# VHH binders against Apical endosomal glycoprotein (Mamdc4), part 1

No score or structure here was measured in a lab: all are predicted.

Target 1, 160 residues: Apical endosomal glycoprotein (Mamdc4), of Rattus norvegicus (Rat) (q63191r268to427)
Amino acid sequence: SHHMATDFETGLGPWTQLEGWTRNFSAGSMVSPAWPHRDHSRNSAYGFFLVSVAKPGTTAVLYSPEFQGSVSYNCSFTFYYYLHGSEANQFQLFVQAQGLNTTQPPVLLRSRHGELGTAWVRDRVNIQSAHPFRILLAGETGPGGFVGLDDLIMSNHCIL
Structure headers, positions and changes below count from the first letter of each chain, unless a header shows other numbers; antibody chains aren't numbered by Kabat.
F, E and O are the ipSAE of ESMFold2-Fast, ESMFold2 and OpenDDE, as the mean of both directions, binder to target and target to binder. V2 is 0.75 times the mean of E and O plus 0.25 times the DockQ between their complexes.
[cut] stands for letters that were removed.
Atom coordinates printed by the task and the answers are left out, and those that the model quotes come from them; centres of patches stay.

## First folded at step 1 (VHH)

Design a1 (framework vhh_8h5u_2; at its last look DockQ between E and O 0.02; V2 from the best seeds 0.00; counts 0 for: pae E 18.3 > 2, unsure alone 62.5 < 65, off the site)
Fold by OpenDDE, look of step 2:
Structure a1 (fold): chain B 160 residues (1-160), chain A 125 residues (1-125)
Amino acid sequence: as target 1 above (160 residues)
Amino acid sequence: EVQVVESGGGLVQPGGSLRLSCAASGFTFSDSSYAMGWYRQAPGNQHERVAIITSGGSTNYPDSVKGRFTISRDNAKNTGYLQMNSLKSEDTAVYYCAREYTEVYSGDTYYFDYWGQGTQVTVSS
């Protein structure tokens, strides 16, 4: 399989447009008990993930590269996120169609709020679009909380 | 302190069997809030959930291991097990056990935490 998978272990891969996210790991960086103890990819304190560094009340946004839409096949997006340390934590996944004559707002596909414990959450969305599109991953960190991302995986039907 | 420790891995020939154990502490697998899952990761591959058992005893397996793997739990020992029979080379991986939230239990979405360092399973002639 030639799916696009980004585990953040060596860099950001094609997920190079980001606001308020930073690549980090657990070992030596846990300034709070809410900080992830391990990444998802390697189950390691030295494994990398993304964490929101946006101040509470500010939204961190990660942008995918542009994908070609298809009406015949669904593009599948599998990802892992981390919400811990605050009930005010928020994660949202948007899909935004590109190349339209008018500006289209992002479409909300996933929204999660609150405290999920020291757990990585696996989720998957199917995207069908007649237009090119981008995925937006938004994180808002509550006071004392952390919002993380790891292992962003696109299916083969997601065409760059 | 919450801790999960896997054991029982090793080298086995194709067609052989292994029984993995998952010793949990700091929480109980019998808690209705949690399920116990087994995951595996082969080099270069994603994590794959190969079995799950709810607090009520319901189990689920992907087609890749269904009929060959059996997940179980001993509440008195607070230990989970994975009986692996008819092992294949493609079963070679590091196996992990993890606590999962029961509120989201599907093929597309699940929650897990407190997995251990894993145990290596190698199936080779």
Scores: ipSAE 0.018, ipTM 0.454, lowest interface PAE 5.3, mean pLDDT 88
Fold by ESMFold2, look of step 2:
Structure a1 (fold): chain B 160 residues (1-160), chain A 125 residues (1-125)
Amino acid sequence: as target 1 above (160 residues)
Amino acid sequence: EVQVVESGGGLVQPGGSLRLSCAASGFTFSDSSYAMGWYRQAPGNQHERVAIITSGGSTNYPDSVKGRFTISRDNAKNTGYLQMNSLKSEDTAVYYCAREYTEVYSGDTYYFDYWGQGTQVTVSS
């Protein structure tokens, strides 16, 4: 068995963006001091990560493929995020159930906002869903700040 | 506009009891599409669902509270309740009421749809 991991070095992997996330790297910075100086996966100024561009009222959305439901196992999702340069930065993680007869709104599992310093921060959620589901990652970058993602890792129990 | 508001938290001694309330507006708990859940979060921990009740009255509890906590609803007041008995220090947390979609399978599943602001429960001598 092997984990599904996305480090953004060659693309989005299995993830699909709806809008607003951009692959970028530190040495290609937009000259802001808040820009990440290194990615997480390669610890390099030339390693890639996702970034949400700054706009008031605009939300960047990235979503996973559909995972199978399981009543026996947790799907574990580990991710690294970056919130720096603005108190208005926001990052949210949702799960949205699929395969039901009614439209399901996404369910919020993580909300992070504001200023978290210059380091990439690790977090993990464990998801046990009887129904198929998707993970949604939403970012909104405040003025002068950045919201970043790197190293999105799904455990062996997250079955496509 | 859909809203849920928790109340009834407070300080209680070990072995004591509290009753939490969840007032709903913009929907009814009797709607067959929805269930009502109670969650708790202690500092440094993730949210744990401690009770769920469907519109049909089916309930589920994790082992950590089973036999001590009872969820119920009052359709006339559009209000849900969590009766918490035999409280322990590990029950200290902020308690949240949530509207959820009805779930066919039992278990601890993160499917909360709307989330209240929470009410603090502290169990201490």
Scores: ipSAE 0.000, ipTM 0.095, lowest interface PAE 18.3, mean pLDDT 74
Fold by ESMFold2-Fast, scan of step 1:
Structure a1 (fold): chain B 160 residues (1-160), chain A 125 residues (1-125)
Amino acid sequence: as target 1 above (160 residues)
Amino acid sequence: EVQVVESGGGLVQPGGSLRLSCAASGFTFSDSSYAMGWYRQAPGNQHERVAIITSGGSTNYPDSVKGRFTISRDNAKNTGYLQMNSLKSEDTAVYYCAREYTEVYSGDTYYFDYWGQGTQVTVSS
């Protein structure tokens, strides 16, 4: 009966990265019209989201914690993304599972590029894996563009 | 023990054809709860799904392989296939077979279960 929700208002929560994703808000560092005027979780110019600062050719990757495998339940992942201002913007969602005694390669589930309008877009994937797995969210921002994430929600069947 | 084993990879010239096989054990493809997907990882490229066949027989392909690749299942042999025609150097990758669950009534569902170890496909001139 639990779920994991991350709105970035106080940090990354259980999500991790090496570099390339930054927490920011519209009023704090909007530098171009490509940026959203508000976040999704608070609908506020002072509400936080993640923005990719990785340029084309270098990818920012955000990692979920590892979730347990199950053959009985569907783990549902809902998230919001914003892609605008450059045709070179790229966002990808991967799932990476443990298999046998080795980590499987990441598998691409979503690929979005370019300009997708001026609103946060809701997306959802359902994951059923018999093996432990994690979600990878990859972003590259084109010149003058914006690639962002907010409200990452794992259902109560996504067991830590 | 649930297991899938890929085979059929190899070296082929551009314009050539290969048929990959995915042999399943511990489950049957005639079980309507399962779908089969083919995925690839190319050196220098990101990983991608190249084909899926649902329990109802619906297939889907990305634009990069549409018209050239065909996914199918043989329930009598409990084996899935990927027929690859008009191969290009860009198709060079390790190809993986995966057992998946598919919601019959959801267009946004991707279920990942058991993965194979992969089979190498190299297309060179």
Scores: ipSAE 0.005, ipTM 0.231, lowest interface PAE 10.4, mean pLDDT 78
ESMFold2 (binder alone), look of step 2: mean pLDDT 76; pTM 0.767

Design a10 (framework vhh_8h5u_2)
Fold by ESMFold2-Fast, scan of step 1:
Structure a10 (fold): chain B 160 residues (1-160), chain A 124 residues (1-124)
Amino acid sequence: as target 1 above (160 residues)
Amino acid sequence: EVQVVESGGGLVQPGGSLRLSCAASGFTFSWDSYAMGWYRQAPGNQHERVAIISSGGSTNYPDSVKGRFTISRDNAKNTGYLQMNSLKSEDTAVYYCAAETYIYDSGEYTYDYWGQGTQVTVSS
């Protein structure tokens, strides 16, 4: 029985992206007022998290590996997010089914926007998909804002 | 993509029973990879989920129908069923079958297609 946990301290693990999410840390003079003073996994100014810094005109999207379909168990996904410093901040979680020759459109499961305070916020989604699927985490940072992710945890029922 | 067709609706007296059927075709993945749900809409009301069954046979019901309704499926025949017992006047509604890709812990869902619905009327 294994689970997949990614704290970003040594890399992206099995998560992938084209661009727009950057591993970073808070280290005193490097931060703006909108950035967290520490990460969630280590509670440290030198602990890593992901921040959305997509180039102008694009949305940062992080992709999980593809999980097998199962309707006998719930794939439970727990994550921490941070939205501060701009009302234009956006974070969305999608799930996307994959077939042998067909990819379904992403389906929105969570949407968060704007100013949510100065704490890492925990959220959890339980996904029961009869099809192979992946999770998409989309972030858009407003002017002067911060949109971040840390501690992405997939339960042992999320089968690779 | 998925086409579902409901049947078995009709007029029954309070305390009566009715069995609804859902036949599916045209799906992108094999039929047994879809969860199935039954939903109803009474005049002037929002849609309400009354039953769901996973491809593995796990079921869920709201308190309003728990103990009275039973959902089942026959994957070899690409069909699903809703057995409705001890029917009440408040069960009067159009009943819809849906094929569902995802089941959420909050009771939220996504589906490929609603059927056209079948009318159930509980009246003397």
Scores: ipSAE 0.000, ipTM 0.175, lowest interface PAE 10.7, mean pLDDT 76

Design a11 (framework vhh_8h5u_2)
Fold by ESMFold2-Fast, scan of step 1:
Parts: C-alpha cells; sequence; structure tokens
Structure a11 (fold): chain B 160 residues (1-160), chain A 124 residues (1-124)
C-alpha cells in the first residue's frame, strides 16, 4: 500500500513484540476506571487497542518493520496514545537506525509520562534518516494506571 | 540479512533435556552492544522471557525456569544456547532467540531481532 496503517482490529499487522503489549477492548475487559471507554480507530467499546501490561520492572516494547533511509524526504509517523490513572505511567518513542553493518543505539524522539486525561491524544514525529531505520514504542503502566496505543500510521514517504 | 536462526527443538519426555542453539547472521555477538535472550510462546499465551545473557556473561531467569535452564553464548562462534533440564509439560512452546539492544532504561532492554522459532514439546 501507499503507507502503513495499523488499527489493531485484527492483529498487530507488521508490528512485532516479544512481551508486554496486549490487544484488548473496553467493553470486554475494562479492569479499572483508568481504561478508555472506547478505542480510537472504531470509536467503539468493542474496538481494539494495545495496552501495556508489562510486569513490574520491565517495559513493553513494540517494533515497527524496517524502513528504507533517505536524505530527500521526511518519513512521518502519526499515532494515538492514552495515559490515565497513574503519575507513574510512561510512554517513549525511539528511532533506531542501521549503521554500516551494525544496529545503532535507539534515539529518543518522544517522552510522555503520568496523567494526560481521558482522551486519545494524537502525536506525530518526522523522521529523517539516511540509513534504514525502525520505530520502537515503549510503555510502562503505573499502579492503577493505563498506557495504550491505537492507530499507528506511517506516511507514504516511509518506504518498507 | 541480519537475522537469528533457532535449532535444537523436538519432542522429549518429562524430566528430559534439550539444548537449543541460536545462530546469528549478518552481525556478530563479539560486540559488547548486544545482549541475547530466549523467549517462548505456548498456544493461547503471550510471549514469555525465559533467559537473558549480557556480553559480559551476566544472566537472568524467571522463577518458572530458574535452576533448570541455563543460557550461554559463544561470541567467537556467533552462537547462543539454551540448555533445558528437568523439562515439564508446561515448558511446551515455540522458543525464540532474540538479539537485545540496550535502551536508556536502567537494566531494561529492547529486543530488535528475533528468529522464526523452534518447537519444544514435552510429552509422554
Amino acid sequence: as target 1 above (160 residues)
Amino acid sequence: EVQVVESGGGLVQPGGSLRLSCAASGFTFDDSSYAMGWYRQAPGNQHERVAIITYGGSTNYPDSVKGRFTISRDNAKNTGYLQMNSLKSEDTAVYYCARDSYLEWGSTYAFDIWGQGTQVTVSS
């Protein structure tokens, strides 16, 4: 397709993880008032999102596929996040580039923490990388809190 | 291609042992930037971390496998291993090897490459 969009309604799509992010929806498993009443993609209590359920002392990390580098255009990444119910909630977005023959350390582009209200929040980052790169989305949920993601959209300048 | 490939899975009876191997390609474990981990996923479950080892040899295991599983790496051979002893039916899962990269998060790491997995079945 022209760009990569993932709404989590049928799975993770091309995104991958090893642990900590769980697909869920509000009506079937809202465990506390910190959870959203609906997802962002469907605006529905039965629509899916990702929630961070990482064990204490660990972080849930979600990985994009690898995108090609270019010095001629910005790759734009738009996403929606939800942070509510705990001041200890944390969300970070990293970009990690491939070097000549090695993977470079991740570079932090966004950091959000704590209590940000009861709405899905839109954010957007522009990525300029001469080398192939990927995006890491990291979430830690504080006691009684919620950290969630929905609608991950890579622009048409983000080439797989 | 930067990848890892698992091998050594199979069918074993309860109480038995297996040794899994993880071969790296397109990068080298003889690089202090990388930790190596083993993860597993049983049908219907999330991925579970079962072992991690740093370049310097520091290891960590969850209580479910501590004392039974041993992770190791041979940087010169570009290969990692998981020695599994005293296997239980609950250990039945697809086992994945992952290259781990450090993040600015204390001791927490992000995994940036994982393999296709190798099936381990513990059954009589």
Scores: ipSAE 0.000, ipTM 0.107, lowest interface PAE 15.3, mean pLDDT 77

Design a12 (framework vhh_8h5u_2)
Fold by ESMFold2-Fast, scan of step 1:
Structure a12 (fold): chain B 160 residues (1-160), chain A 122 residues (1-122)
Amino acid sequence: as target 1 above (160 residues)
Amino acid sequence: EVQVVESGGGLVQPGGSLRLSCAASGFTFSSYTYDMGWYRQAPGNQHERVAIIYSGGDTNYPDSVKGRFTISRDNAKNTGYLQMNSLKSEDTAVYYCAKTEWVYGSGDYEYWGQGTQVTVSS
C-alpha cells in the first residue's frame, strides 16, 4: 500500500550504516571535478546525496531495514548512483537473508565500477525472497573519484 | 552458475533487420543480477562491444551502430535482445552475449555465450 522513499534531505531515514557514507551537497567549498553539480532528488546544488568517503581497501556499507520474505510478491528497489573521476570507483548491491539459524553470506545482485559519466544513473532490482532480508549498498571511492547515491525507493511490496 | 545462450542469427540482405535473443539462467534473488552486453567478431578483427544494458535498463552503444541497434531485456523471461536495423555488410560477424560483473577484491568476471552468426549479403 505504501512505498518507502529516502532522499537524504533530512537524514538517512530508516537506513543505517557502520561507517563511510556521508550526507553532502554540491555547493561545498571543496568540491572536486568528479563531484556532481547537483543532487538527483531536488536537482539542486543545495540538495543532499550520499557520498562514499571510504578509501580503497576500506568499504562504506549502508543497510536497509529488514524486509519480510514473500513467495507471492516482487519487491522492487529503485535507486540512483553516480560513479565518476576514477577507474578504481566501486559500487555493489547485496541482499542478505535474515532470521536464519546461521548467518548467511550477502548475495551480490549489482556491481558497478570505474568511470560511468557525469549523470545520475537510475537502476532497479527486483527481489523475491522467501526469507526476511536486508539490502546492503557498498561503495569505495578511487583517488580523485566520486561514488554517490540518491533517491532510494522501495516499492509497496517491500514489506517492513 | 550463470549461463548465456544466443539465438536468432542468420542471413539477411543489406538494409534488413534481425533480432538476436540471449537466454540467461542461474540467477539468485532477482532477474537484475548482471550487466548484459552484445559483442561481435568479424574474421580478422578484434572483438567489439556493440551494446550494453545495465541492470536498471540504461543502455550504451558505440557510434558504429548508434541509431541502428537497440538492446533490451525482458525480466520475466530472463532474456536479453538485440534489435538490429538497417544492416550493412560490415555488420557481418559472430555475435556474442556476455554477462559482466565486478567483484570487490577479486576483479572483473565475464561469462560468454557460444555466439550466433550474422551474415549481411545480397
Scores: ipSAE 0.000, ipTM 0.134, lowest interface PAE 15.6, mean pLDDT 78

Design a13 (framework vhh_8h5u_2)
Fold by ESMFold2-Fast, scan of step 1:
Structure a13 (fold): chain B 160 residues (1-160), chain A 122 residues (1-122)
Amino acid sequence: as target 1 above (160 residues)
Amino acid sequence: EVQVVESGGGLVQPGGSLRLSCAASGFTFSDYEYAMGWYRQAPGNQHERVAIISSGGYTNYPDSVKGRFTISRDNAKNTGYLQMNSLKSEDTAVYYCATYDSPWLEGYFDYWGQGTQVTVSS
C-alpha cells in the first residue's frame, strides 16, 4: 500500500506549482501526434495527466509536499512519464533537502531526454535523506513534442 | 581526522532515564554542514538507527523510540546528545554515535565512535 498516490483525475492533490504543468486529457482539446492516446491511471482518452506547457525560457516545476527524513531505507517514489515527438523534450527529477534556516540545492536523481516511444513508462527512485525533503519534477517540452506525468506514488515508508 | 567519542552509558531500571553524550573532533559543528545520529546494537541483532539530527536541527526517529528519545546538539561544545526516557529492557544495547558530512548521503561518509553500553534491567 501507498500512503500518498496522485492520479490527477480531480486535481493536483498535495502537489504544488506556480505554473507550467497543466492537467489535460487526450480527447479534451486538439492534440498533436506526439500526445498519448490515453492516460495511465484510467487507460482512457478522458483520463487526466499532467503535460508541461512552460513558457519559452522557463521550466515547469511540480513540488511534492515536504517529507521527513526516513529511517526505513524503503522510501520510494514511483511515477509514469511520457516523452515523445521531439528530441528537445526534457524531464528531470530532483530531491531537495530542507535545513532549519536554509534550503539545500536540488540534487538530480533522474534525467530523461528526447523521444522515448508511445507508451507511459514506469520509473521508481529510492530516496534516502536524514533531513526533511521534497521532490521536484521538472519538464520542458520541445517543438512538436509532449512531456507528461501520471500516477505519482509515494510509498508508505515516506513520512509526511 | 574525524573522530567521535560516546559517554553516559550505564545501568538503569525500566522506566528510568539516561543521557548519552557524543564529543566530536577533527571538525567543528558550527563550521560544517554535518548531520549526526545515534545507532544501537543488541547482542545477536543488526545495527538499528535510533535518532538523527541535521546541522539545521531537524530530527527523525523510528517508531520504537519516538516520544521517548530526544536527540540534540550543542555546536558551541562540539557535542551531541541523546536523552533517553521511559527506558525498556528492549533498549539494552551498545549505543554508537555517528556523523555524516552530507545531508544527502547518509551512510556514505560515516564516522563511528567506539560505543557505550546501556543496560536496562531490574
Scores: ipSAE 0.000, ipTM 0.104, lowest interface PAE 17.4, mean pLDDT 76

Design a14 (framework vhh_8h5u_2)
Fold by ESMFold2-Fast, scan of step 1:
Structure a14 (fold): chain B 160 residues (1-160), chain A 125 residues (1-125)
Amino acid sequence: as target 1 above (160 residues)
Amino acid sequence: EVQVVESGGGLVQPGGSLRLSCAASGFTFSSGDYYMGWYRQAPGNQHERVAIITSGGSTNYPDSVKGRFTISRDNAKNTGYLQMNSLKSEDTAVYYCAREIDYWSGETYTYFDYWGQGTQVTVSS
């Protein structure tokens, strides 16, 4: 009955990346008008979140662990995102299923861009996959902007 | 109840032919579905895809069976087929029919396949 929840307070948990997503907090050294004044999980200037700081022209991608497939249940993924300070901000959520002989191409489930205000925004996707799958969270921060993530929650029907 | 049932397997001599059938119930082979496939598994090996067919009738085969195997489907009968010619001993395997589907239903993205129990094909003298 346990769900997989990641609040970034102690690390990335089971999520992985090569580069581009950085753990940070509002009271840290990198403060700009575009940054949130607090994280979502702790509602605190000292609480951690992820921010996309990928090199210019590149996209930060965060990977979930691989979840088992099922024809009987729906896996529900809830997350919070923050897009502020630039119309060039972009965030995309993909699902990538493992085929029997090949990895399937990622399928885009959510796309957000630009300026969405000064609050963490909740979103949720429901996924049913007969094959093992993973979730990809892609962020690109525009000039002077902020693209961030916090509180990534997989329901107890998302089986590791 | 969604089911996929294979039939037509058996013992055949090298150089012989078999036609496998894949009967589906509980759903229809609509023109909107992305494809139907045939897969096989020999003891000790992973599953190998041997044929696919799209809603438009386009087909694809690996080099190991290209020119010898032909996949087809009859949407009106809700049945798929695999015609296997010039069979070789290395074609010996359990053959599975798989219907692979992805679609949106409201707010839910669904990716799933339906597999049969498999049908044994043995190519031996």
Scores: ipSAE 0.015, ipTM 0.383, lowest interface PAE 7.0, mean pLDDT 80

Design a15 (framework vhh_8h5u_2)
Fold by ESMFold2-Fast, scan of step 1:
Structure a15 (fold): chain B 160 residues (1-160), chain A 122 residues (1-122)
Amino acid sequence: as target 1 above (160 residues)
Amino acid sequence: EVQVVESGGGLVQPGGSLRLSCAASGFTFSYSDYAMGWYRQAPGNQHERVAIIDSGGSTNYPDSVKGRFTISRDNAKNTGYLQMNSLKSEDTAVYYCAKDYFGSEWTPYDYWGQGTQVTVSS
């Protein structure tokens, strides 16, 4: 099975959302001091990333495709995130497992708040689930802030 | 900005009926939009989808509620409904509504309201 890498340069790839995450780039007319000067995948002011436009009280959620359960393999997920410009910025990563006609509640694996400086931050989580699962990436942007994602990479052990 | 408010729950005896309502704001149940579903949380934090309806009116139900529950939507009023008949003690749960994708077995995360409590007890 192939690994899955998404750089947002042409779309969301296999990731889905209901609403709240938008593709954008740094050279856009609405860039504020809180926005990155470049994306991570292209290191360019014209390279695309995702930015959360969800205000406090609402959340933008991005969903991975469904991955197979396994007790033998750890699925490794590497991603880059950018949090700056507001202490009210929030980012959370959840894993949600699926049973027969019953969905388990999401399990929180990462929670980040506020500001982490002016660089894309790399993070990685290892997921092992006996049941099929998906990843949820939730973002909420504080006033004058920025919450963004780029370069979402699923390892070869994340089986579709 | 996106919100849902569930209502219509209460206490009923076995065999009774309730009609739940889901009022949405910040998004619409338009013909081209996502499906709408009803979910319940049984004691022990197990989320189960009990009904789903797509923009065209196609519905799906698990065997536990087939023939007893009916889901519907009113796109003009931006409201969804769950008609529950022949209620059993096993139907006791908090009920939630959310936008969903038809054919998905997953519980949505991002549009959960506070839910409405249904208690079936003699």
Scores: ipSAE 0.000, ipTM 0.218, lowest interface PAE 13.1, mean pLDDT 78

Design a16 (framework vhh_8h5u_2)
Fold by ESMFold2-Fast, scan of step 1:
Structure a16 (fold): chain B 160 residues (1-160), chain A 126 residues (1-126)
Amino acid sequence: as target 1 above (160 residues)
Amino acid sequence: EVQVVESGGGLVQPGGSLRLSCAASGFTFSDTSYYMGWYRQAPGNQHERVAIISSGGSTNYPDSVKGRFTISRDNAKNTGYLQMNSLKSEDTAVYYCAAWEYTVDSGDYSYEFDYWGQGTQVTVSS
C-alpha cells in the first residue's frame, strides 16, 4: 500500500480536529522569537506548519484517520515537532484503539515539555494493533512559547 | 510462530454446559505480559466481549454472561478456559480466543490481538 504524507501546504489532508491547531507560516502574523524561521516540508518562511493556539485550560488535539488493525504488519509514524520559548509548552502523542463495541482510552507514547531548541525535531513511533486505531497529537503552548508540527508520514503498512 | 487454538465447541441443549479451551503456542502466558479474553460473533451481530482475564488473574464479564460463565487460565499449561453454564439459545455464536499485551517501549505500541484462527462454533438448540 502507499504511504500517507501530510505537509499542511494545502490543508489538513485526512487529519481532523475540533479546534486549537491552526495552519500558519513563519512570515505570517503571530510571529514571535519563539517561532521557527521556516517550516520543515518546504524549508521556507512561507511554508505551512501547524501551531497550537489552544485557549488556556483546553488542549488542541489533532486526529489521524482510523487505520485498520493487523496482526501481520507494523505501522510506522514519522513526524516533526518544534517546542521553544516556554517551559509550559507540552506535546503528547497518543494511540487510541477501537475495541469490540467500545473505544479504548488513549495510550500515551510520547510526552515532551518545555523548550527543546530551535530546530524541527524528527521522531518516529511503531504501532502494532489488531484493532482499528487512530493517532492523537495534543499540544498546549505556554506563555510566549511555540508548539508546532509538520510532515506527518505514515508508512505503507498503515492501512486505511 | 504465535498461535492460539480453540477447542470444545459443539451442539448443546438449552440449560446445558460446555467448556472451551484456548491453547497457546509460540508465546508464554506471564503475570506481567499477557491478558486473555473470549469473544463471540453470532450471525448478523457485531463481535462482543464475553470474558477477560488479566495476567494476574483478575476477571471481567458483561452482564449478559455474568454468573453463568467463568474464565480461567493455567499458566503452567499455557492454556485458557471458558466454562459456560446454563446455556441459552442467545449464546449461539462462534467463540474466539485472543491473547494480548499492552506494550510501550522506546515509542513502540502494541495492543491486543483480536482473533487467532477460525474460532469454535457453539450452538444451543433443542
Scores: ipSAE 0.000, ipTM 0.277, lowest interface PAE 11.1, mean pLDDT 76

Design a17 (framework vhh_8h5u_2)
Fold by ESMFold2-Fast, scan of step 1:
Structure a17 (fold): chain B 160 residues (1-160), chain A 122 residues (1-122)
Amino acid sequence: as target 1 above (160 residues)
Amino acid sequence: EVQVVESGGGLVQPGGSLRLSCAASGFTFESYSYAMGWYRQAPGNQHERVAIITSGGSTNYPDSVKGRFTISRDNAKNTGYLQMNSLKSEDTAVYYCARGDYTWLYESMDVWGQGTQVTVSS
């Protein structure tokens, strides 16, 4: 029922990055004990997710497309994340608005750190901005850890 | 109560060095849960960030101190540090430590210390 869903099975879809997020799957050659046994979208060891490969000194950032501002409807964003195997894992979700003739600083809506267990965790944020905006998903993986994303779902009120 | 307390400030000559300490209580860096930062304010100047270290160990510095200041954490001692080398008169300020959230895209500090005075003068 949602108008933009990205499961990473065939690519990044409308999401973009410079570096640091990698598409991978559980049956891959570089799996450690911290990795999930299956992705969220297909519940399969061959299903794809994103994993942060950013090291200390760097942060992996994934950018949504720019959405229109609205004061009438909230844009609802649902996503699944996985944090396991290191207390130094971190994940943050930001909203960045385009102000009049300037880009605003990102505003933090979610922050998750460390060890959160061995299951994909569902989260949802509601965004209402009078100005155009984008969503930023930032991940940093600790030693021996895993920070991952799957199933990014934008509601039908998130207007491109 | 969650708090941070600065120490190590003082008077030093230009070109000298100081090491500031930031002792945390009511929370632990062993959990790697927080970024730590050092901030300063001098008369007539805005508050400015001088160093930050994330939970993952990433560091960030403005051009004014890059190469001269080094931020670090000792999780076992629950203490953060700012090593200040090649000090200049323009480094004279009250220095504050803080904890909070930081990435290269975001900064939000929620616990601040009371500050320690650093004076660089001949």
Scores: ipSAE 0.000, ipTM 0.218, lowest interface PAE 11.2, mean pLDDT 81

Design a18 (framework vhh_8h5u_2)
Fold by ESMFold2-Fast, scan of step 1:
Structure a18 (fold): chain B 160 residues (1-160), chain A 124 residues (1-124)
Amino acid sequence: as target 1 above (160 residues)
Amino acid sequence: EVQVVESGGGLVQPGGSLRLSCAASGFTFSSDYYGMGWYRQAPGNQHERVAIIYSGGSTNYPDSVKGRFTISRDNAKNTGYLQMNSLKSEDTAVYYCATELWYDSSGPYDFDYWGQGTQVTVSS
């Protein structure tokens, strides 16, 4: 059913970044009450998730690989996010298309901020692009907060 | 239990017609949270969406099937349909019914639901 799935248990898979997102797990932290008690993929205190360590004023950005464009199918992207412990938490999802001559500016599809509770939240976007594109996941963690990602799932229609 | 089940596939001659059915259980196609689409995959090819009907009733088709295929739904029967007319050998594929959530993060939702597929063969 799914073309590409990343649960962070062994690494970032095909996703890339310069810095700011780190893999971690709940049992590794005794001093961060804003952190989830378990990950989403394994439902375990030892299961890995991705957490933004970017401080206010800086942004961690995770990049998907580039997908082919098509007018015949939608690329469906499903993901889980967690925002807790600070009103200054921020998460944004962008799609960036590659035009014939230049890379287009990123287009914002999702924006979440602040305190959203103590559960992993499922979200999904359908992406239609006639041109090749990539997904950008941007996180910024507020003081004492947590901004996290787990289970990034690209459908069969997301063609590399 | 949430699922979709396809039926209506088979062997048909070029120029013939078939109607595929997609029976849904555990959710409703009348919901604002769901669209329903038909997808196909022929051997060696990528998956292709051949029809979609959105919750509001609007539809979209690629040029390859526009004018020949019609997607519809019967909310009372909770069943979606794909009427395929003027079939060509190029339409030979496994056809899948799928439900989609789009742009919707309101509450916990189940995974996208894909059926098992139904084979359509267009051949003399």
Scores: ipSAE 0.000, ipTM 0.098, lowest interface PAE 14.7, mean pLDDT 78

